# VHH binders against q9ybd5: the designs that were tried, part 18

Target 1, 159 residues: q9ybd5
Amino acid sequence: MEGEGLLVRKIRSGVVIDHIPPGRAFTMLKALGLLPPRGYRWRIAVVINAESSKLGRKDILKIEGYKPRQRDLEVLGIIAPGATFNVIEDYKVVEKVKLKLPEESQGVLRCPNPTCITRKEREKAVSKMVLVSQDPPAYRCVYCGTTVMGDEIHDLISP

## First folded at step 4 (VHH)

Design s69 (framework vhh_brivekimig_d4)
Fold by ESMFold2-Fast, scan of step 4:
Structure s69 (fold): chain B 159 residues (1-159), chain A 120 residues (1-120)
Amino acid sequence: as target 1 above (159 residues)
Amino acid sequence: EVQLVESGGGVVQPGGSLRLSCAASGFTFSEYAMSWVRQAPGKGPEWVSSIYSSGGRTLYADSVKGRFTISRDNSKNTLYLQMNSLRPEDTALYYCAKDFYSWEDLFDYSSQGTLVTVSS
């Protein structure tokens, strides 16, 4: 709000992702393709390392006017399982979802094995990964069996 | 319970051929990519070949490319590996694998593999 000294104001419509582990809000922006120059057309508020009764500390990401695709929800769940995804309309939370690691992910995670059939652009194979561990998070490529774990998974999110 | 039963190994001279089979049960075979992996005496496991669930796409290790052909029959739940122009360095225990995520996972199946020995 104007003149109120409010650092991060309420949004009229869009999404608010709360309870993000510290440091992951920028990982989310990168993965959603919202880092500059693409992010410039939305009003985006990022709160880093804020106090949290649930997590001790948290990030918060607010994207005004943004309507997520199904792919976006899967990506967010991969980056911050346990975070809260809020859909805002007329300053009210109209939908609240606890993000989870998807059990299966198609076309989202790139296999790190350079000999994998999904890495051969000419083969037109769509990447497919299955969740094999939740703590630490781990995904396995269904084509070649290569497993990726923890923070390494975030580097494999397809643009 | 996932079960994979390999067969078709044996002793063959260099330049010879063998056809390996893998009979699969306990899962919907047609929905999974399948692979052949091998382990030579005293060495770690090596990926050999993979085939897409539809059979329309195949991939080979450089060491076997042009000599081996992977194929599948989804109506029979069976995976095949045709091995031609065999070399002494192809001597190994051969395993078929469904969606393994590590070499440790390969040995969690109750499969015994099939031994291929290439010697003069």
Scores: ipSAE 0.000, ipTM 0.106, lowest interface PAE 19.5, mean pLDDT 76

Design s70 (framework vhh_brivekimig_d4)
Fold by ESMFold2-Fast, scan of step 4:
Structure s70 (fold): chain B 159 residues (1-159), chain A 120 residues (1-120)
Amino acid sequence: as target 1 above (159 residues)
Amino acid sequence: EVQLVESGGGVVQPGGSLRLSCAASGFTFSEYAMSWVRQAPGKGPEWVSSIYSSGGRTLYADSVKGRFTISRDNSKNTLYLQMNSLRPEDTALYYCAKDFYSWEDHFDYSSQGTLVTVSS
């Protein structure tokens, strides 16, 4: 039955993320904790590098039965600002959110500076970053002032 | 601008046959998978069949498997659906759609559709 599982019809309930920049659907699955051996409870459809009238090329991610969390929108917005997050219920879109870079991020992005207070176990300081540029994306640590830019930001997403 | 024009619908008796056509323009037809989707009166849309860009793989809904055949002619930018052994439950507006990998994208590229009515 090869190829039959890749064809995704309307889902009854779950999440559909559309207009994802090419290649970032897997980054999203990793950030959501849905790559094997996790995520085996979910029916997941991934389309990579499809044609898009809006973007030229796009990824699409469908996660049947998935219940979105507040953290999910923040994390996904960091990975794919401008993507469309759709909540599906009874085969209809009940909520549609345009993802965006959060103005601040707490407990999500790890500071890359090993001497930062947020990296020291004894201090128990929660990481806090503020958006300082949207194009390219850039965040600055409020504790030590270290700035990270572009795709490097994705490596800092806490598991 | 993507344009899809369906034709070939009509009224037939149960057990009859029809061949639907979809003329495509505004994109490189040979690079995209194509699908047929139908909408019965008072019901939501139902995926019927898909064909890969090369024509090398076809997929069918269980309700039509063995009765319908999807095909394409990339030299003519045309998609076809051969419908045999038609049943009253096949009555619907039939649409062709670009990119069967995305349900949401299907309707953005369909036109008025072509009406198929199967009645005794």
Scores: ipSAE 0.000, ipTM 0.136, lowest interface PAE 14.6, mean pLDDT 77

Design s71 (framework vhh_brivekimig_d4)
Fold by ESMFold2-Fast, scan of step 4:
Structure s71 (fold): chain B 159 residues (1-159), chain A 120 residues (1-120)
Amino acid sequence: as target 1 above (159 residues)
Amino acid sequence: EVQLVESGGGVVQPGGSLRLSCAASGFTFSEYAMSWVRQAPGKGPEWVSSIYSSGGRTLYADSVKGRFTISRDNSKNTLYLQMNSLRPEDTALYYCAKDFYSWEDSLDYSSQGTLVTVSS
């Protein structure tokens, strides 16, 4: 049962992502492959644009029963650098990670240039992007030099 | 054999505009993305812009975003770069490229490029 006075129910196990920039919680769900009809195996609570006396506004995402994959921290860091990723077991935070933009991304971000060697099926090159700016976030393909910035990066996350 | 012929360069004052063209032959132009690459005096090559095969998506280097517009005419096998609000740092030899994976590859496909000089 939920605790008294809580806006969102406490979870027994799973993940809680806090301090998400306003409006990014759904971008996270899409990147994790959890948007309907997928994701129905998980109990998901989303708080969007919640008031915060210290920070102004934030999103919160709770995914009950979810076990994080190795790539999840990288993907979520691309979407919401600075957000806090909490692993919950038996109603307790057992791990807390501050998300950050990865300095290098392999096999996660697809180069948008269709002539890039990473887009050629026969070449079998794995995508490799390097962080070239944090504000705004920007990644450059090491093979063709194509740079992607800001929100455009989120569209390139491999499902 | 892939052949690319750039044109349209010249001397302009800061704030001016130029339109570059690239005439392509030796491949099915409509099936390939195309790119513009530049090399400033004394510097290495720099990617400027790319356009999808159909023109459905365009990409720009941060240094030119909002000022340059890449376009193509598949019926004429021609790539364009409209350059507005030109700055001295845009001074460079401009190349068009097919199968741009690095600047070395782009230079192999371009024999001359077209020179853009932005000065008073």
Scores: ipSAE 0.000, ipTM 0.087, lowest interface PAE 21.3, mean pLDDT 77

Design s72 (framework vhh_brivekimig_d4)
Fold by ESMFold2-Fast, scan of step 4:
Structure s72 (fold): chain B 159 residues (1-159), chain A 120 residues (1-120)
Amino acid sequence: as target 1 above (159 residues)
Amino acid sequence: EVQLVESGGGVVQPGGSLRLSCAASGFTFSEYAMSWVRQAPGKGPEWVSSIYSSGGRTLYADSVKGRFTISRDNSKNTLYLQMNSLRPEDTALYYCAKDFYSWEDSMDYSSQGTLVTVSS
C-alpha cells in the first residue's frame, strides 16, 4: 500500500477502503453498523486525517475478514464517492474499485419529509431516491419530491 | 436503463466450442463485477462464472472448471464466455448478469439470453 500502510498492520484478507475524505471513515463505520461494541467480530483499523498526495488529507479503513453485501457497497459509495475499495487476499490487492454515487438508491436513504408515504409504517412503501446532482451530491425522493444535498445525505442512511 | 444483450449461442456437437458475448449499456461497465448464469429447460437458474470489475479475479462453478473461461473488455463494455469441451448437460439458455463486485450479490435477470444446444 501507500506510506500510511506503515502506520497500521497489513491484513491477510478482507477489505481496505483508501482515499476516504477526512472524517468519513467514522461515518462509514456508523452506517455499516460496525461502531463499537457491534463491530468487534472483525479486526478494524482506522487511520484518520492522514497525508494524501491525491486529497491533501484522507482516512483509511481496513476491515479484516469482511465480505461486503450489495447494500454495503452502495452505502460506501454514497459516503465517499471517489474512494478506492481494495479487496485483499494473501496480503495482496487482488481488486481495486472506485466507489461512486449510485444513480438510484432503494431502501438505503430515509426521506427526511415526515409526511412522505415512505415514513408511514402502515403504507409499507420502500424509500427510493434518485441522484439529481453529482457536485454537490443531491438525491430526490421519487414519492414526494424532497431533495437532500451534501453531507446531510449521510444522516439519512439506514444502518 | 440497464441493457444486457447476449449473443454467440448455437447448436454444436459434444466436444465442440462456442464463444458467448454480452454487450452492456446503461451503466459504467468497468465498475461492476459481471457473471454468466444459465437455465436448462425445466430447471432453475444455475450460476456458471463471475469476473470482478478489474478482471483480477475469476470464479467458476465446479461443473465448468477447466472447460470455460470468463473474460471482459472494459473498453468495449463487453463480457465473454469461452466454452470448450461442451457436453450435452451444458445445453441451456445463457444470461449475463450485473452484480455488485462480489459473486455473492444479487443478479439482474432481465436480459433475453442466448441459447446453447449441445447434441449429437
Scores: ipSAE 0.000, ipTM 0.105, lowest interface PAE 18.0, mean pLDDT 77

Design s73 (framework vhh_brivekimig_d4)
Fold by ESMFold2-Fast, scan of step 4:
Structure s73 (fold): chain B 159 residues (1-159), chain A 120 residues (1-120)
Amino acid sequence: as target 1 above (159 residues)
Amino acid sequence: EVQLVESGGGVVQPGGSLRLSCAASGFTFSEYAMSWVRQAPGKGPEWVSSIYSSGGRTLYADSVKGRFTISRDNSKNTLYLQMNSLRPEDTALYYCAKDFYSWEDSWDYSSQGTLVTVSS
């Protein structure tokens, strides 16, 4: 309502993620490894449950000085497909990406099957999962065929 | 396609007044809040004011409160900023933006801006 979101400064450089479903900004920070005690090197602004013309309600996440990695787009797309990822330089958007569920993901999602070869510490097989459904989101392990769906996927994101 | 075109800027002396306009097209103007944002030379963007979709509520930055008035005409798809008691520190390019957060999440909607210079 009153000044919500309007108190947050523009950033000179870093990333701004907008149109995040309500409550998912903290899931994003956890997945990026930025929840305390980590992440204190970054100036982070989080707006939770803000007014949105598009979604009714939304979260917004700003991470000043953050340099995005290729892995970040995949991870954030898993958490908030349809959110907008903005790379900021000199107060300008230099790259804008609509996040989407990646069609396949390697080394990002841990297979929940404890007998899967990717779960064995002595084996060096890298986890690989393929998108099999967008609504609800569902991924299938290419090694053992186990499928994981919905919000459970977020718990499987590897550090 | 969303388009926002600002106008009404100019050169005025301290204590003067200007009225800025923003002509909006490409979306249902009456369903969105609107904002004014400014960028002074060598500085980052600063939020100035916002108005709710109905026009029933307005918000102002502390630096302009009591001097500026935001308003809208939904029948004309136009946003206004009445600027009174202008100061040298108000010198900036002024942009209008869709929604409370669109200046942050959609730089594409800020077009050319309109320049306000307060000097003698």
Scores: ipSAE 0.000, ipTM 0.174, lowest interface PAE 14.9, mean pLDDT 79

Design s74 (framework vhh_brivekimig_d4)
Fold by ESMFold2-Fast, scan of step 4:
Structure s74 (fold): chain B 159 residues (1-159), chain A 120 residues (1-120)
Amino acid sequence: as target 1 above (159 residues)
Amino acid sequence: EVQLVESGGGVVQPGGSLRLSCAASGFTFSEYAMSWVRQAPGKGPEWVSSIYSSGGRTLYADSVKGRFTISRDNSKNTLYLQMNSLRPEDTALYYCAKDFYSWEDSFDISSQGTLVTVSS
């Protein structure tokens, strides 16, 4: 294909997430709960490893009719800090948001320490992680002090 | 400031031909892919064709493939669309757009466009 994204119809309303690091569009779909087998209500277009006229490679994710929640923006920021989140209305970009690593995140990242109180289903402790490094990205559990960094963070995103 | 000026539209009978031009300024034209986008009254924008920065690769919507040819002259900062075998459904305002791959540029339709009317 010579640029699959150019062949995809523009969306009337919804979101377009641009400048996604190559390969992370599927990570985003999983994190948003949009992968099978569960049903979803949105028309989705994914462009993987697309050529950029500005010299680069990127993924692009288009979700027609999607209305983001605050949790969703935090999750997307964890997966692709620096990506551009575009809100589309009547085929026009009406808002642009540059995604960033949240300073702290509650109920989104699962602590990898199996002895952490947040891993005990009956303890009522909600996971809470604080950002301790931007490059590489690193989060520390406020309950047990365990730190996770880099790509491992994506595996900890709660469904 | 990015400036795009379309020209070459007009009234033509079905089966006729027109050549559209887009004069670009305010950016390094040779570094960006360029696209043609059209909008018929009462409808949303429809992507028509794109050409990569070098001119080495072109892409077309299924509705125009085989009838339209996109080209560019980087020395003149000009984009072209040769339209052959025109049909009534090709009637629309035609816009050129900078870099269809980047959503930052894909909806910058600040120009007046050029009107193409296909009628008998």
Scores: ipSAE 0.000, ipTM 0.121, lowest interface PAE 15.4, mean pLDDT 77

Design s75 (framework vhh_brivekimig_d4)
Fold by ESMFold2-Fast, scan of step 4:
Structure s75 (fold): chain B 159 residues (1-159), chain A 120 residues (1-120)
Amino acid sequence: as target 1 above (159 residues)
Amino acid sequence: EVQLVESGGGVVQPGGSLRLSCAASGFTFSEYAMSWVRQAPGKGPEWVSSIYSSGGRTLYADSVKGRFTISRDNSKNTLYLQMNSLRPEDTALYYCAKDFYSWEDSFDLSSQGTLVTVSS
């Protein structure tokens, strides 16, 4: 007998993030704090640049045993708007969420302007960014007005 | 609600043929790629074949290439799998699925599948 089925094995429980834009699965792992030397506690499968009916190509990320945190959906939505977040229990999808760019993000994105009040260590202002464009994605800092666009947004995600 | 209903399975001898059908509803069928996935007794799911939304391109697992043909009729919201030169190893429950599933993707488990048994 053999146990071989799909190329990447089915998970009993955890999360599967599907329809990720090509190349963004590693960005997700970084943002979730799961890139080496961290993340070895989880059985992680990554499929890069796979075929997709809607995207032409997609990434897939599976994290067996992972319990999603409240901030994860917001962070993942910034990285891959339109991706599908699946919670798996007993080999079945028990929850399915389509990720979206949040209209406002607090404490998640760091303003790139070094003179912004949110960048000063002794100040207590929490970063606040508001969505001003979906295509390309663009956020504007509510404190200093600095705008960040496209893939640069991913570099600003706080741990 | 997405609904997928598979049919056409049965018992056939090695070397025989079967044609599976999948009736789709609850979504705009013509806008999505479709796939066939199978699960043999005691094994995990195995991707079999996929077809682009237009029907213009098809993909096959190496284990079925040259024997199986995937097709679709967008006017009838129906997906097909023509299975020729069947082998005992093809014995499985066959599921149709929305989108590409050449890996273990976010699988739509709403359907019952159709059983294919290849035995002498």
Scores: ipSAE 0.000, ipTM 0.200, lowest interface PAE 12.9, mean pLDDT 79

Design s76 (framework vhh_brivekimig_d4)
Fold by ESMFold2-Fast, scan of step 4:
Structure s76 (fold): chain B 159 residues (1-159), chain A 120 residues (1-120)
Amino acid sequence: as target 1 above (159 residues)
Amino acid sequence: EVQLVESGGGVVQPGGSLRLSCAASGFTFSEYAMSWVRQAPGKGPEWVSSIYSSGGRTLYADSVKGRFTISRDNSKNTLYLQMNSLRPEDTALYYCAKDFYSWEDSFDPSSQGTLVTVSS
């Protein structure tokens, strides 16, 4: 019989990111460094533009065996504020975090201004940006004052 | 608060039949798809079947297709699973879940479940 619906098996351990705005799951994989040729050591399941009783539409990202890093929560919060980050052990959610836009970010977002001191590799200046607006999202470089907004922020996430 | 109460499990011989029920409360049952998920001892959850909110469409795992039938009665806020031609590998705790089987919305590990044991 013809069934509509892509249903994904639950994972024993790893991370599950749920309630991702439609289309942002691939942005997350890129930001986590898990797009090919990297990431082959983990089993990854991606559900794109699925039906959701809460959001109407959502993405879901499952990374089996993945151990979360503190940097991951900041990066994922920049991409999908309001999404739910779940740590899974023995098929149970052992940690649940609602992602949010970090108030400041060091070493995560690269300043787009080519004349900024943080862009000069020989100068050991770590990028630092501060959140100046949540809607739309906007960050300002503390060194040169350049502001970046909305979807442009995602292109500035350092690997 | 969403509450789901499974019942109807028991011990049957191979080839036997059982009918499971799930009583739902705390949400508008008729507006949500519903699913059955099972978990055998020492194994992870396995999706079994889902039914759309209207009852007009059903989905089944390949392992149960042709043997199990999912149905619902929206006037009674009740989900059913008719299980025929039961096999030893069907032995598991059976849970009902709100919405399609996904990560969170389709399975509550705190649910009591109903135990189905297929043995002679």
Scores: ipSAE 0.000, ipTM 0.226, lowest interface PAE 11.2, mean pLDDT 80

Design s77 (framework vhh_brivekimig_d4)
Fold by ESMFold2-Fast, scan of step 4:
Structure s77 (fold): chain B 159 residues (1-159), chain A 120 residues (1-120)
Amino acid sequence: as target 1 above (159 residues)
Amino acid sequence: EVQLVESGGGVVQPGGSLRLSCAASGFTFSEYAMSWVRQAPGKGPEWVSSIYSSGGRTLYADSVKGRFTISRDNSKNTLYLQMNSLRPEDTALYYCAKDFYSWEGAFDISSQGTLVTVSS
């Protein structure tokens, strides 16, 4: 869904992610594996570039029937630290979580260094990154020491 | 067809020990890293430990480091997890997996896993 001031139907169950920086809702759908054709099993509402008192402008993402996985909060926190993750049951918010950059992340981010042990086909190591800066966001690979910063981090999210 | 059969689970009191085994077939075991993954009731799968194909390096989740030891016997196509100083929060179904495993829950679930219950 697009447009300002439009009424969006409340969902019975699922997730609502609010206060997403403008443009990042699409990045979230890609990272969750919900881009077409895969995402069409879910009823998804996307509000792009809406008014926000906190951010000036924001995206909102609603995914009806979606049950969050442990990986989801890490991935979403990397994409939109400070966004609000709401779990909905019976049309009510039953859990509200402020997303944050995880201090460490395993199996979520691919190291961009082609010589890193985590990039070898025969011996696929679980990538492990540690947060070294929050603003701008930056992660360092535990195995080879390569640092990834800012928006480049989003391109490294594992499918 | 990859076949993985876990065994060795049971009921144990806090502070106790268990040794899990995973019998592997259908692939060249000695050429792949192996992992242990657990799933607690009502939660998603959590990576526990991994071992390189040669056995030359091991990796552990912070929650189990110093208490669990992963090992393998390539001549027997078998993966092991020695679990010491068990805690109630270690209660879960334990699965072995081919290759290093991410938090994303896609793994061979054809096996039933082996249940570890830590309670007094």
Scores: ipSAE 0.000, ipTM 0.086, lowest interface PAE 20.2, mean pLDDT 77

Design s78 (framework vhh_brivekimig_d4)
Fold by ESMFold2-Fast, scan of step 4:
Structure s78 (fold): chain B 159 residues (1-159), chain A 120 residues (1-120)
Amino acid sequence: as target 1 above (159 residues)
Amino acid sequence: EVQLVESGGGVVQPGGSLRLSCAASGFTFSEYAMSWVRQAPGKGPEWVSSIYSSGGRTLYADSVKGRFTISRDNSKNTLYLQMNSLRPEDTALYYCAKDFYSWEGYFDYSSQGTLVTVSS
């Protein structure tokens, strides 16, 4: 016999990201640097392509013991705007944040233009992009004016 | 802070019965589902049974259905497992766990377990 909540088991403390678009949970793990080599210390549950009354289908990501950093909400918002970020303490949701595309992103997205000053190792300029469209998502580089759109944005997230 | 203390294990003959208890502290027991998990010598952990926070719904592994009964007393912060018709294959360390569990899932607790041995 199965009951509600058995598919995505509750964690004692950490984070639960719900309503992730299908297939993006692994993109999140990669972007957060949580796919290390052998000896991995985090307890992670990932459900891919589960049924959702709201989205039709969704991913769910649970990271037990994880303490989110300031950068994390920005990165996760870029990957899955509209997803719900839950902070868990003693099996209870103590904080709930709806993820959104940040209006500006600094040091997070790499400009795709190979001639951009932010792409040159010698210069070490920090990338800065501004949101120019939410649907579809699009960012424009402040330095060279190059625009990046849609799924290509995810490939540009700095580790 | 969460503490779970199992008791009631012992040595019984095949066909015998035992009642296990789990005393919980450090959290609001009545708000959480609880589970029993066992680990036989040389084997991995196996989920045995779960009970919802209200006690209104119970779940059992196929290997124990009809023989084991899970229950709880929220006024005493205590979880129970009544084990009947015990078999040698039931020999294991028994653990209680906060919330739901499966043997293939990650299991973490602050308890030492209680040993059940079924032999002549």
Scores: ipSAE 0.000, ipTM 0.111, lowest interface PAE 16.3, mean pLDDT 77

Design s79 (framework vhh_brivekimig_d4)
Fold by ESMFold2-Fast, scan of step 4:
Structure s79 (fold): chain B 159 residues (1-159), chain A 120 residues (1-120)
Amino acid sequence: as target 1 above (159 residues)
Amino acid sequence: EVQLVESGGGVVQPGGSLRLSCAASGFTFSEYAMSWVRQAPGKGPEWVSSIYSSGGRTLYADSVKGRFTISRDNSKNTLYLQMNSLRPEDTALYYCAKDFYGWESPFDYSSQGTLVTVSS
């Protein structure tokens, strides 16, 4: 189906992420490395704090011509669990994915503990975080046991 | 060279079940998410399901949620799709794909696919 105009607004090809919690579209752009001056190779439309029958308010992010990979979907799921990821081709939704918090995350979230082995340049340990709570979202570092919760998690996303 | 070999398709009646397999080689299977994609005659590719590299999380298209189960065995480099409560509209050629279904051809690495026909 073509969908509603708000959901699918005439991008020929790319991605549309809908049902993003208010204010999180910019968090997504930052995490994907697409905030200006970067990202100018992509045509990006951001709708902030729009009316939503499901959420009361929502953000929408449209990135024309963009092709996210596994890391990007994982990052988006961390930022906006429950959001809808739509792949658009020829003005139609060809794939729809409901984003969710990953059960574990390797190399994506940086441990906030400065003494953690994953934070030391002489060590070769890759960060590994395990989901310990869905609501509120919470991740625990498997190396040092440090737990991070809620919005703090978004600041730990590796560039 | 990435190689993916699908198997397990066949003819079943509505309400039946099938289990598809995908044998992967040419890459470190345990480091990549995997996906199932299907294509019915005369239609474009439709994403069906994806599984994270660890197997710790799965994603499903709304049309198959609750009926299909994706799984993987990293020790055997094999991806699976358990299909239950099959419907005529599930009739398609099924492909496995490396990584999440993206916007490039989902068949970049797939070979022949495996045919699933749901008919009485």
Scores: ipSAE 0.000, ipTM 0.122, lowest interface PAE 18.1, mean pLDDT 78

Design s80 (framework vhh_brivekimig_d4)
Fold by ESMFold2-Fast, scan of step 4:
Structure s80 (fold): chain B 159 residues (1-159), chain A 120 residues (1-120)
Amino acid sequence: as target 1 above (159 residues)
Amino acid sequence: EVQLVESGGGVVQPGGSLRLSCAASGFTFSEYAMSWVRQAPGKGPEWVSSIYSSGGRTLYADSVKGRFTISRDNSKNTLYLQMNSLRPEDTALYYCAKDFYPWEGAFDYSSQGTLVTVSS
């Protein structure tokens, strides 16, 4: 199973996320809860600002032994739509997923409007955002109608 | 124990109007935001409208803006939904909810809903 890039060693099992826009690999690590002190359970390789014929520059994130949750794919799709998520078993890609912006996001994105019902502790409403534009990415809160766009969306990802 | 009892549903022709009521008990109604949620046959819950505890702010789904009006009477522990210019697409079981979005039959409170049918 020969890749085009020789920047990272093949792993026996885990995940490899390729074609990440430059700098967003760190955003991914933060959103997945893998930055120190957490993340010591897995061996992580990060390549930042590498050459890419598709993007000009790209990040690559390799997490050996990592078993992603369903929520993780949604979060990763919000951070880097169009990136390639590869599941590795016995040094082979057994699953290849093109990440995409989810059409609807529940409990993942926090509404930036401080007066929103979802931001009030006593109201206890779970956030719900719907995708209203893919380029640039934009989500609208179904409760208060506030729209958040572009890179600002990444700041709203809940732990 | 929190209890919510919806009423006011029925059968109406397109363009008609209905007023839904939700009688709340078991909690201090005036301290909580309230919402209306609907569920059409074979579909998941769809948020319709919310009103803050004071009544000072109301929110509406795009599909009902300009046609529906949410209101409350804190002295009577009652939530209302005035539904005008009804369309066949508004046919659903309507629920009121205390400060949360009901998720696919996982309701925190005993709510029976009230059926709204827009046809013929």
Scores: ipSAE 0.000, ipTM 0.111, lowest interface PAE 19.4, mean pLDDT 77

